# Designs tried in a protein design chat: miniprotein binders against q56419. Part 79

Target 1, 326 residues: q56419
Amino acid sequence: MEGRTLEEVQEEVFKRHGVLVPKKELEDLAKALEEAGLLLTEKVEARLKEEEEKLKRERPMRLAGLSYPEGEREARAFLEAFRASYPGEGEEARVLLMPHLEPSRVPEVYGAALAALEKTPPPERIYLVGVAHRPLKEKAAALPVPFQTPFGPALPDLPALQALDALLPFELFNTPLAFREEHSLELPLFFLKGRFPEARVLPLLVARRSPELGEALKVVLRDFPGLLVLAVDLSHVGPRFGDTPLTRTLAEEARRRDLGFLERLAEGEPEAALAFLGANPTRIDGVEVVASLLPLLRERKGKVLAHRLDLEAPTLSAVGAGTLVL
Short names: E, the ipSAE of ESMFold2; O, the ipSAE of OpenDDE; V2, 0.75 times the mean of E and O plus 0.25 times the DockQ between their complexes.

## First folded at step 9 (miniprotein)

Design r11 (at its last look DockQ between E and O 0.02; V2 from the best seeds 0.00; counts 0 for: pae E 9.7 > 1.5, SAP 73.403 > 70, placed apart)
Fold by ESMFold2, look of step 9:
Structure r11 (fold): chain B 326 residues (1-326), chain A 104 residues (1-104)
Amino acid sequence: as target 1 above (326 residues)
Amino acid sequence: SMEEKIRELAEKLAKLARELEELVKQGADPEEIEKKMEEFIRVVLELYELTKEMNNPEAEYWLEMTIELVWEFLDAFMEGNVEDAVELLMYIAEAAEFLAEALS
């Protein structure tokens, strides 16, 4: 709770879960901690420094045993099961849009991504672009370290990362802690590393749209060809996200926005896809990534392979996920 | 004794953490989750107040870990990270059980 008022915390919990945490007891806990706070603040700061130093060397698995198996044999069986949940055939991807939502919630959407990867020649490297869920010091960031997976470490493509950093008007390697719990990279990476075990990775996060990132990546991709992956979820609707409880009307609007966005991307019209969303009333989290990467998405035509608007029963909310191949 | 009271409260906290874990995992009614959360937080506060008189380094370690895990749980729950929140409740239950064992 550093940096947030008790009122902000309680309001955020209500918006995300549709319940109120007991206000008086939360206030008592916060007061007790604040009155003892220098010692606890020092411990938290020291722990954050330790985590930051670890992240400068490697990024460990945080979701093994929760979202996917830790052991390599079990992880391969997991991939096979997910592929089987999508009975269709994929298509070759030069650009792949895939989700970062909990895999068990949208198995056929991840299965569609695996189907696309089956048709895709092994790349030398993967440009993995996720959505920052924690603040970055700049509009975008990378972490140039091995990311651990059940299939072995995903090694960074250091020459490509350094070339990208050199072309940007800001330091690319700027916020290691933002990667600590970032599932928008870890969950897609599991699937990508499982299919392409020899590919190097550029693990990238976007917090705010950066036209400079897209222009720089267009140059870097010419000299360092690879697979571009947009690891984004789609609509976020319901009380967890600031709406009334999910209704049929809200769910249909979310589905319409998701599919309209994806279909316009599939026509090679990323500006039209963004314009279609207007003020982004269903909170598609892919908009900042798409807006950053316009030069790489223009005139690339492709196909929507899968979509699901997944209900979160405890919060009466929903999140959309899709698979798009360009 | 004071340590016996702390041990019994730690056992109660472990039980509440596991019950809350089940309610959150099952997607129970929001009112039911809120009621269990209130009791959970009250037990944490009672445990924290009683430890000001504790003189047992192993128990102090597990209490500090329990309190830190509770804070991490509240952060995960607030962010809507149900998977982390459920995992943290399991860790809280385990830490509270170790605290109780340290006082047996």
Scores: ipSAE 0.010, ipTM 0.322, lowest interface PAE 9.7, mean pLDDT 84
Fold by OpenDDE base, look of step 9:
Structure r11 (fold): chain B 326 residues (1-326), chain A 104 residues (1-104)
Amino acid sequence: as target 1 above (326 residues)
Amino acid sequence: SMEEKIRELAEKLAKLARELEELVKQGADPEEIEKKMEEFIRVVLELYELTKEMNNPEAEYWLEMTIELVWEFLDAFMEGNVEDAVELLMYIAEAAEFLAEALS
């Protein structure tokens, strides 16, 4: 790629990744950066500092009016529509694996999660474990503040969070800014809060596999029982993720890996599920979460309720999503 | 090896992200920023080509994160959201540094 013009690079980006970066946009960006001058980085840093201070009190909605309705009435209708998109019945869950993908892309998968929640007695607390899409200072983190939802705030279980922190070899309450826009928590939480309005929540993010987290949670769950939710997506394939455009062969491989992973989890064999993926060439999102929670997943049998590989047409890429009950 | 090349590219990407940030801080001319952006995009594209199977789960994690952050950066850039773009460059640099470390 050395020696190519900006135009050639733009064309290459478009051809490979379905992203067009016009020259004018680069020029406009450069000009905007020039106009912002010396104050731009300082402004960003000041903004981040302010946001971090706000996160000491609450986590506001970021995707309200975009991914889900902001108003409670509309939000309830949204839940009902998603539930209706799944024609089956759910099962009682002690552990629920569900997606965090944009809901409109995989409505029936979220519908399956709602179906499972209908058969689940209201928990006192929900351990919501998402995937960090921002760098964390530690392998895992928690944010011990209310999360805003259309159904009211999801309140943290502070005693349970403190108990968990006490058992971990690292500070659990780290990297609050990573939670600011983390959709892996916000999107699942919408559905969970809508179904269980009185449940307290432990919002957790996993960056890297932490066996210590699973062992600690196993102990905490004895004194603080609740529903465990893994908010994870499955395969990520296509140009957006570094592959060639989606083909039948690539899609079949993604589905094979997704279903093979979920089925082994459903049999209570999480180590076998991880081993089945090997180097994870289709980039299953939930690997680090599952690897962290092995003690909680072992010997638990369940059922795969839904799966979808959803095409993102503009990038000719696809993301897998599934719902599993244990 | 592919892993070694990815490491080198990750280090280069981190450097370029920091340099872009510094150019903005210094109020560099648009042509200089454009040139650095071009280099940045080239490195990203090369990383995309090398996104194959690795036997290092930590490196895979950081690679995936780096790629996702780059997409978000491109989106912010295309929308003309300069503040978000600069913030994302900081995260790209951090993720790329962690990727390089994981492959060391």
Scores: ipSAE 0.040, ipTM 0.565, lowest interface PAE 2.7, mean pLDDT 86
ESMFold2 (binder alone), look of step 9: mean pLDDT 86; pTM 0.855

Design r12 (at its last look DockQ between E and O 0.30; V2 from the best seeds 0.00; counts 0 for: pae O 6.7 > 1.5, pTM E .720 < .8, SAP 73.019 > 70)
Fold by OpenDDE base, look of step 9:
Structure r12 (fold): chain B 326 residues (1-326), chain A 104 residues (1-104)
Amino acid sequence: as target 1 above (326 residues)
Amino acid sequence: SMEEKIRELAEKLAKLAQELAELVAQGADPEEIEKKMEEFILVVQELYELTKEMNNPEAEYWLEMTIELVWEFLDAFMEGNVEDAVELLMYIAEAAAELAEALS
């Protein structure tokens, strides 16, 4: 009620309802509302604290039964169906760029990722780098706990995570609540765990570009070799993202930027890929991740396996997704 | 300046998000919630329009984060998930405050 006096509220109630509410009753109501607000804030804070304490032990599934099946048998059938949606063959990956969009929207793009994983020898560990869709206290973060999946828990590589933390100028183990509902890790992890059940995982989130992360990971990868996975989406265009409804021109521009970005990455020119986007007017999701991992992407040649710009019809918006192997 | 305007809007949004969180949490009168929601949406829209012209990477990050959280909030609110809606409004308030700081 910023700016209205109790007298003004009293007058308004009188005008609308013909009842003169005593000032004391209004004061009591205002106090009750304030107390209720404080109580609710306290309850929310208490809940968040409880959730943070739980995240010290494990990260539970949040999208099981929604985005993917909860049961292992059904989950395996899900993987097979997604693999079948991509008609091509994959290539061996040392670096895999894949989406984190709702799987049902871009099945063939996830299918392409699975095809690449079929040609990839089982890694000891997977460096899974997602996008933070929640605020982080630092530029990047990790959660060093098991992530639940239908295939069992994805166990963290604690020695590798500790080695990474030791090389960073900031605390890597920050903002655990940012991982609670982060789909950029959960969705890719479903496919990765299903294919490589014995691989340990380093779940990483990037909020802002961190050149230090890429340099640190380059060192860590020498002693702790593994598969690097960039879980990123591409362009975000339309009303949900502040544009006009999707038009042919807007869709063509989104596709041009997505493919131009991926193709330059495939040529081993990540700096050129970033430069090509400029101010990133189509809001490619993975820019901060790529900018953080430049030392690991340079001079690596690869192949774009799939791309889709998927229309969300209710909002007339679209999101780009791609699969790249390096 | 455009940056100053964005900062002012971000500060306003942070305040509106907190106020709206309180109203939603309390189960306030639907008309009061609706009015506050309208004010909230207008500020979000204006912020979004102005961000297209901004060239500050830190501010751009916090703006993008704010916008994403706003959409999640709207979804939660429309689904009747009051608890998630209140939590998301708190995150919006934090992100908007960081945006304002980045432009200070």
Scores: ipSAE 0.017, ipTM 0.340, lowest interface PAE 6.7, mean pLDDT 87
Fold by ESMFold2, look of step 9:
Structure r12 (fold): chain B 326 residues (1-326), chain A 104 residues (1-104)
Amino acid sequence: as target 1 above (326 residues)
Amino acid sequence: SMEEKIRELAEKLAKLAQELAELVAQGADPEEIEKKMEEFILVVQELYELTKEMNNPEAEYWLEMTIELVWEFLDAFMEGNVEDAVELLMYIAEAAAELAEALS
């Protein structure tokens, strides 16, 4: 008797995703992997070691020419176009929540962030808190190097980063490679550096909720005042994220969860915002950042400036994005 | 139990990802690589079926990361980008091993 064929496996595995992997493409990739097989894993590992060493000195742009223009003049025009996509006025922010989703998918949400920054006095430094999309060795991490942008390097605030590291029960500077492709820092930073070219940055990633991070940041912010930015997306729904295909009902639930979360944050009630999500059935990725930063969010009232649930038609999935000022 | 099954699948996925990367590095027979990919895809499918029944925040984190990394791997796979696919297998193995530890 013979085992199940590859065609049967691919159809079973991918039917709930709405994606079908043709047998020929699977065979072609297997052949390509085999043809490179002697050296490929070692080559990848060697490349990653080289990238890690470079990341100890600087973090280069990864998305220039893809998500935003590489040249400074074009980048300035890009910022102005995004601001124009949001017709409203912002409000001053001490804390800004903004997305890290591809900017062209939610231009008015990034435009709302720019509107808030227009009302915000230039800070000495920006605490930029993103979401790790690669494993970290600890619950949170930072990379204390310049991040390149079309507007010049965003310089790290080394004294503030060192103060933060000293207060944590783990090494803060723990996973340089996790920053290599981390768009949750790079995309928001493009907008922040364009608006506040003189501000230093604390580039922070959260993997898992860390109450210790929030308590340490509360202390550091007293000594090193600055703008706190939560660079997070909201609901992730649909087959790409473990759901059934997107329906109107699922989309309406995702919007309700997104807005209910943001509105409770806007009331200065971050614990209520987390409780509202319960088991987080629409996978808002901002939850781990908010849960880490509770001491910095309590009793801060503000306003939701924008929200969009953006459809990924090929995957029948959607991602929510919002702008909140506190 | 549900958690035991997810732990077993996560451990299996981590091992399969490591083995697939090793087979690629060794220049193994295409049929052996295809069989390992079939096993990998089956584990991904079953793990995906179980995603919404977690009540363990640490395990939920690693499960969510594993699923997202698997989708990135499948995107790289469809593009024929072999270096990205191998890199993603390494991250998948790490995330799945952490998921298995969170359930131990």
Scores: ipSAE 0.578, ipTM 0.807, lowest interface PAE 1.9, mean pLDDT 84
ESMFold2 (binder alone), look of step 9: mean pLDDT 86; pTM 0.852

Design r13 (at its last look DockQ between E and O 0.82; V2 from the best seeds 0.00; counts 0 for: pae E 3.2 > 1.5, pTM E .704 < .8, SAP 74.618 > 70)
Fold by ESMFold2, look of step 9:
Structure r13 (fold): chain B 326 residues (1-326), chain A 104 residues (1-104)
Amino acid sequence: as target 1 above (326 residues)
Amino acid sequence: SMEEKIRELAEKLAKLAQELAELVAQGADPEEIEKKMEEFIRVVLELHELDKEKNNPEAEYWLEMTIELVWEFLDAFMEGNVEDAVELLMYIAEAAAFLAEALS
């Protein structure tokens, strides 16, 4: 790649991702930064330190007014509209797999999750396991603070979180900043808190598969029973995710992989679900969460309620989302 | 080997992200920033070409995170969100370093 011009680099980025990085915009950015004349790294680090201290007290809404309504009345109407987008009936869940993709893109998938919650007795607590979109210092993390929602704060289950921390070979409360903008917790939490307003929450993130997390959670769930929620998306295909442009064939493969994965989970065979994906060529992001939680998923049978592979037309890419009850 | 080549590129990307963030934060010469960004993007593209093999799940996790963070950085860049862009370069450097470590 030595000797490549900026234009050749731009063409390769476009070919792989459907997006150009224009030379003019690179030049404009550089000039704007020079004119500012600031120590931006130190300024950013200071802001992050300030945000980290705030996150030790609470996690504010970041997506209100963007992905869901800020006001409680409008938020309840939003929930009802999403439930209505799924015409079927749910089933009681001991474990619920639901997406964290932008809700307006897959309304019936979130609606299926709501249908499942209608059949589920209100739990004392919810183990909400999302996917880290920022680096964690360890394989997994939690943030033991209230998460704000339009339905009021989702209070942490501190005794259960402390019990979990005590069982792990690493510090569980290790990366508060990773929670600052983490939509894989915030988006599912909106739906969960709206349906179960009195449940406490264990907000958990997985970065890398952690067998020790699954074993520890099995112990904690025995002593602190509740609803386990895997807040994960499925296939990520197309140029934004490192594939060639989306084709009908790639989309069909992604759907086949998504459904095959979910169906094997529904049969109580999480190891078979992982083996089915092999090298995970369609980048199902639920893999690390499932691989961490094997002891909680084995021999637990259930049903796939919904699935959609949602097209991102501007990037010629797609993301899969599903709802599974166990 | 394929893994060794990916490791070398990940180490290079982490270093480039740190250097780019420093140049941006200190208001360096626009030509120097532009040249560094070009090199940075070139390494990202080479990592994409080598992304066909998924022989190490931890390394693949960090590679996928790195790629996603690069797109977030480019989005912030196109919007002129300088502070967000610098923050994302810091995360990219960290993810790429973990990728390199996973392959060692």
Scores: ipSAE 0.382, ipTM 0.727, lowest interface PAE 3.2, mean pLDDT 84
Fold by OpenDDE base, look of step 9:
Structure r13 (fold): chain B 326 residues (1-326), chain A 104 residues (1-104)
Amino acid sequence: as target 1 above (326 residues)
Amino acid sequence: SMEEKIRELAEKLAKLAQELAELVAQGADPEEIEKKMEEFIRVVLELHELDKEKNNPEAEYWLEMTIELVWEFLDAFMEGNVEDAVELLMYIAEAAAFLAEALS
């Protein structure tokens, strides 16, 4: 690619990855940036600082009116429709693995999660463990503030969060800005809050595997019992993720990896699930979360309720999603 | 080695992302921004092609994050969200730097 013009690079990106960055848009952006003047970095830094200060009080909705309805009435109808998309019955969950993908892409997988929640007694608290899609200063983080939802604020369990922090070798309350746009918490929380309006929440993000987190949570769960939720996606394959366009062979491999991972988790063998993935060539999203929570997943038997590999047609790529109860 | 190549590309990407953010923030000449963007995209594509050959879990994490942030950046850029685009370039620079460190 050395020596290629921007146009040639753009064409190659489009051809290989299904993404077109038109020259005109680049020029328009450059012009807009020129017009916006000298202090964009300062403005961005000031904005980030302001947002960080706001996050000391609450985490506002970011995807309301986009991924889910903002209004409570409409939000309840949304939940009902998603539940209806899954024709089966759920099982009681002590641990729930569910997706954080855009809900409209995998409605029946979220429906399966809702079905499981219907069979689950209301927990006092929910340990919601998501995937960090922004850099964290530590391997894991928590945000000890209310998360806004159409059903009212999801309130943090401060005593349980403090107990967890005390057992970790690092500061748990780090990188608040990583939570600002994090959909891996917001999307699952919509469904969880809708089903369990009175449950307190521990919003946790995992960046890198932390065995210490799992050991600490195992201790905390003794004094602060609750529902453990792993909000993770599965395989990521296709041009968007560095592969060739989705083929039958690639899709079959993604499904094999997804189901093989989930089935081993369902058997209570999380180490076997990780070993089965090896180098994780299909990029299962939840690997670092599972690797962090091994002590909580061992010897727990359960059931895979749903799985889907969803095609993103514009990029000829696909993402796996699943629902597992333990 | 593949790891060394990824490290070098990550270092280069981190630098390019920061430089591009600075150019955009300063209202630099469109031609200069375009040139830097071209270099940035070339490095991204090369890293993206190497994504499958990674065997370091920490490096793998940072590589995946870097690539995802690049997609978000491209979306923001195409939508004309300049502030978001600059913010994302800063995150790309950070993630790429962590990738390089993981392979050092």
Scores: ipSAE 0.307, ipTM 0.707, lowest interface PAE 1.8, mean pLDDT 87
ESMFold2 (binder alone), look of step 9: mean pLDDT 84; pTM 0.836

Design r14 (at its last look DockQ between E and O 0.37; V2 from the best seeds 0.00; counts 0 for: pae E 8.7 > 1.5, SAP 75.841 > 70)
Fold by OpenDDE base, look of step 9:
Formats: structure tokens, C-alpha cells, sequence
Structure r14 (fold): chain B 326 residues (1-326), chain A 104 residues (1-104)
């Protein structure tokens, strides 16, 4: 919408869809956006700049009191309840694939992740690789600041982050505003920080496949060993994602794709996992992350601990989530 | 109370976002989409004004995020990207529902 007048917006919507958005509502919305600092007006630019400057110091919680409790005591009870939702035992993880979906939707999948973490010796650092749901200036990015959690701040591993930056052909510390509201890092980090309070963190986002990232991380991990976490969801099917309402056939296809992907990863065959998805018709979220981390996933054998295709009943849509240890 | 009003509006927003998403996904009559969109935007604006009055940082943050999502929805809708438009509306619905639950 940058540079378009409200009249042009109204005309374009009408031209495209035959919908006439009332000018008054558009004006009020534009004003609200401007006031909220979302319109690229001078005020918005100033606000975005201020937010960017804040992100140089720390990344505050955004989902505290919404997706998880803000208070430490309540947050610990939350962790225990999620762990209790998974009846099985975990395995030691060197690589953990876990969801970033709203925790209440797939509690046992997060519970399986916690079970794996119980069997994992406390790492010095956690490489947390999420999915960028906002555009990045580069294929991948990092934010080298403390991330706030109910358990205290997750502190960055600056030496490891600097080592990674030095090996990449692009600037790693780009697009700080993309981290401001990114739930793919915040939600997994809650569970990780709760289990490993002393671990440093490397918060990474992938927007597009970056083979360079995987190669660089492989080198960095030699000097800076740690736990690798892939925070990714699986299939996205139904009307929210351009499909028909969820049917048995569509659900079976989503599950087949999810499990087929995870099983091939569990066998240490990440290229086969990607090839199995082809054009990715069920929209597995983690494809770009896995494609970026191939050197770290090859020949590692592991186990699928949990999987769920969670129905969002109001939209008759579903999202897949899984927990894998390698 | 102000909190109760915000909760009620958040619940209403969640419902409207979902209904609008369904209409857009189904390629419903433009007049029906128009009417629902108008109602949806009106509720967003009402929530904005109320949250601004509360001077609650959490509510303000939620509102900023929601308004941004609404703008992204409009952009996707203008571009004819129905899939993205529907996804954004459903995300707004989920976010509004979470806000309503937090205030309950």
C-alpha cells in the first residue's frame, strides 16, 4: 500500500473484487494505522526506528499471558502440565525438531519435546532456528540480544553468532524488526529456557533456503558445540490455506506427508525427505529450514516421538505438528 | 468494565474475522463480503479506541499487531491473493480469541 492514496486502494479493491470499502472506514483505518505507527508516514518511520532501537537492547515477550503465563511460578506449572500430557519417555537429542504452533493446540507434541529435553544433558548453547513469517532482507537472520522469558532473559551467544556471521556471504544481523513478533522463536524458547535456564541462545530465522547457513553452522558447531533446534510446523491444509474443508482424504494425505517427511529425517536422509514432498502440496512449514540445514541432518538417525494433525474447527482447517529427535 | 467491553469486542472480532474468511474463501457475493468487511473494520477500530483509552501496554501491543494484520489482509485482498487473505483473517480471529480468553 505504500504510496497509494485511499481512493486508489478503494478503486483497486472494487476493480478486483467488486467490493466497495467505504471511504470513511478506510480513512479511519488509515488514521488508526498511522497512530499505531503502521503507515509509512514520518511518524510510523520514527516509531519503527524507535522499535528497532529497542531491539538493539532486548526482545520483550509478546505472547506472555496469551500463549503462556507471564509469571515464573505459573510458567513452571505450565511446563509440568505440558510434560504430563505426553505419557512416553524421551530420548537424548543432538537435534530437536519441535513445533511453533500455539501450544494449547498440540500439548502432547510439546510434551514430547520436553521429554526429550529431560534426557538431554544441559547444552552450553542452543541454536534455535525458526521460520520467518515476515520478509527478511537476506535468506536468514539473527538477533544478537536477550530474549525475555518468564524464566529470565535468554542471553545470546555473541562469540558463536559472530563466528557464524564471519562465515556467511551476507550480513547475518539483518531485519531486526522481523524478530519483534516472530512466534516461531518465542514459543519454543519458552520451553527451552524453562528446561535449560543457563544455556546461551542463537536465535535464527530462515526466510528462504540457505545452503550457506548449514555449511557455516557445521563449522561453527565444531568450536561452539550445542543443541540444534528446528522450530517448524508441518502441513497446513483446509480453507485457511486455499483448500476445501478438511476431509478424511485430505487429513490422510496431510498425515502421510508429515510422517513421511519426519520418518526420512529420522533415518538421516534429509534430501529424501525434501524429495518426498515434491511441490509440497500440503504446505509443510519447515521445508526451507530443513533445506538450509542439510549438512547437519545427514546421516543422523533418530526417532519420531509425537505427531498431531490439529483441527481448527471454526475454519475446518488443520495444521500438522511433530517432535523428532536426532 | 472496560476490560469486559474489550473482551466482548474481541470475541465479536474473532467471529467476524472467521465469517469474513469463510466468505472470501467461498467467493461469496461481493455485497455480502463488503458488508462483513465493513463490520469487521468497524470492530477493529472500536477495539483500537478502547485499548488506547486503557493505556495498557499489552492491549496496545495486541492492537498494533492486529491493525498491521488487517492492513496486510487488505493488501493481500487487493492483490487477489485469496489464500493469504484468508490466512491473515484466520490469524486475526485466533489472536482476538486469545485476547478474549486472557481478559476472561
Amino acid sequence: as target 1 above (326 residues)
Amino acid sequence: SMEEKIRELAEKLAKLAQELAELVAQGADPEEIEKKMEEFIRVVLELYELTKEMNNPEAEYWLEMTIELVWEFLDAFMEGNVEDAVELLMYIAESADLLARKLS
Scores: ipSAE 0.075, ipTM 0.601, lowest interface PAE 2.4, mean pLDDT 87
Fold by ESMFold2, look of step 9:
Structure r14 (fold): chain B 326 residues (1-326), chain A 104 residues (1-104)
Amino acid sequence: as target 1 above (326 residues)
Amino acid sequence: SMEEKIRELAEKLAKLAQELAELVAQGADPEEIEKKMEEFIRVVLELYELTKEMNNPEAEYWLEMTIELVWEFLDAFMEGNVEDAVELLMYIAESADLLARKLS
């Protein structure tokens, strides 16, 4: 807390939030960090620098053995089991909305995405747009490197990424470390790479809505056709997310918000979908991505294939996930 | 064991981060926020003390990431950037949950 006394920090916090953090707790934190000091900081900085250089060459799997199997044979069986959890038929997608929630929590929702991919001609490339869970230096970012999967590396479409970068008013390749643990790309990519092993990928993250990204992508997609994937979750409700414990009423509201949002997107009305959410009281995760990509979603009609509001019993909270084809 | 203690603290940190984000986002009673912040800070300090004793490189990496996020959260919170502060608390919760899973 460079250049500020503890008293100044406490007053600033109080003015912003009406809360005064106890001085002793802040002093203890500052003292503990100072005393542990340079060696821990030096190790962290050295490791971050090493990881950043590694991420300029490739992005390793982080969730193998946790969210999906590490071995290729087991991963392929896992993929097929998820398809089997959705007994319906898919539809061809030019745009696919799918979750990034832990797959075991919403197996039929991922299965619906696989069903859609079965009906979709193998694309030359996939525009995979996730949600940044760390701050980015800009509104959006990409990482133009291979992403490892149990099915082999997902290779970047470098010409398309360079074309996109050239059209943006900010540097697209701006925050490599944000991709290091980003599950909103890794989890959907497992399913996409398993079904389209030859497709190249544009791995994109949105932190804050960027109309410029959507306009640029519309231009790039004309020259570099491919599948657009919005890898987003829906409502987040309950104590984990700042609400009271999940009630039937809150769950019904979350489901209504999720389905109303998806249905309006399915009618080709993304502005209406955003307006329907208003202040986004159930914290639908996909709002910033949809708001960025309006030019790509307008007038595209389609269908909601699946939805689930999944209960987290230990936290009395829930997260929604859906599959939409356009 | 040390790894069991870190796992327990990571689970507790994830819960406290979520609860603190709830209180801040809802504009809760300042006394409730203060109490939750005190608990949050105490768990952060315990995790900080344990980071030098880790022998699991992958878990050590995740723990160091979580601590770095706490610093970023404190900066955002002190600057009055409520939106970033709440988002960082949620990311802290996710990172802590993943750490706990890796430690079984």
Scores: ipSAE 0.013, ipTM 0.330, lowest interface PAE 8.7, mean pLDDT 83
ESMFold2 (binder alone), look of step 9: mean pLDDT 84; pTM 0.840

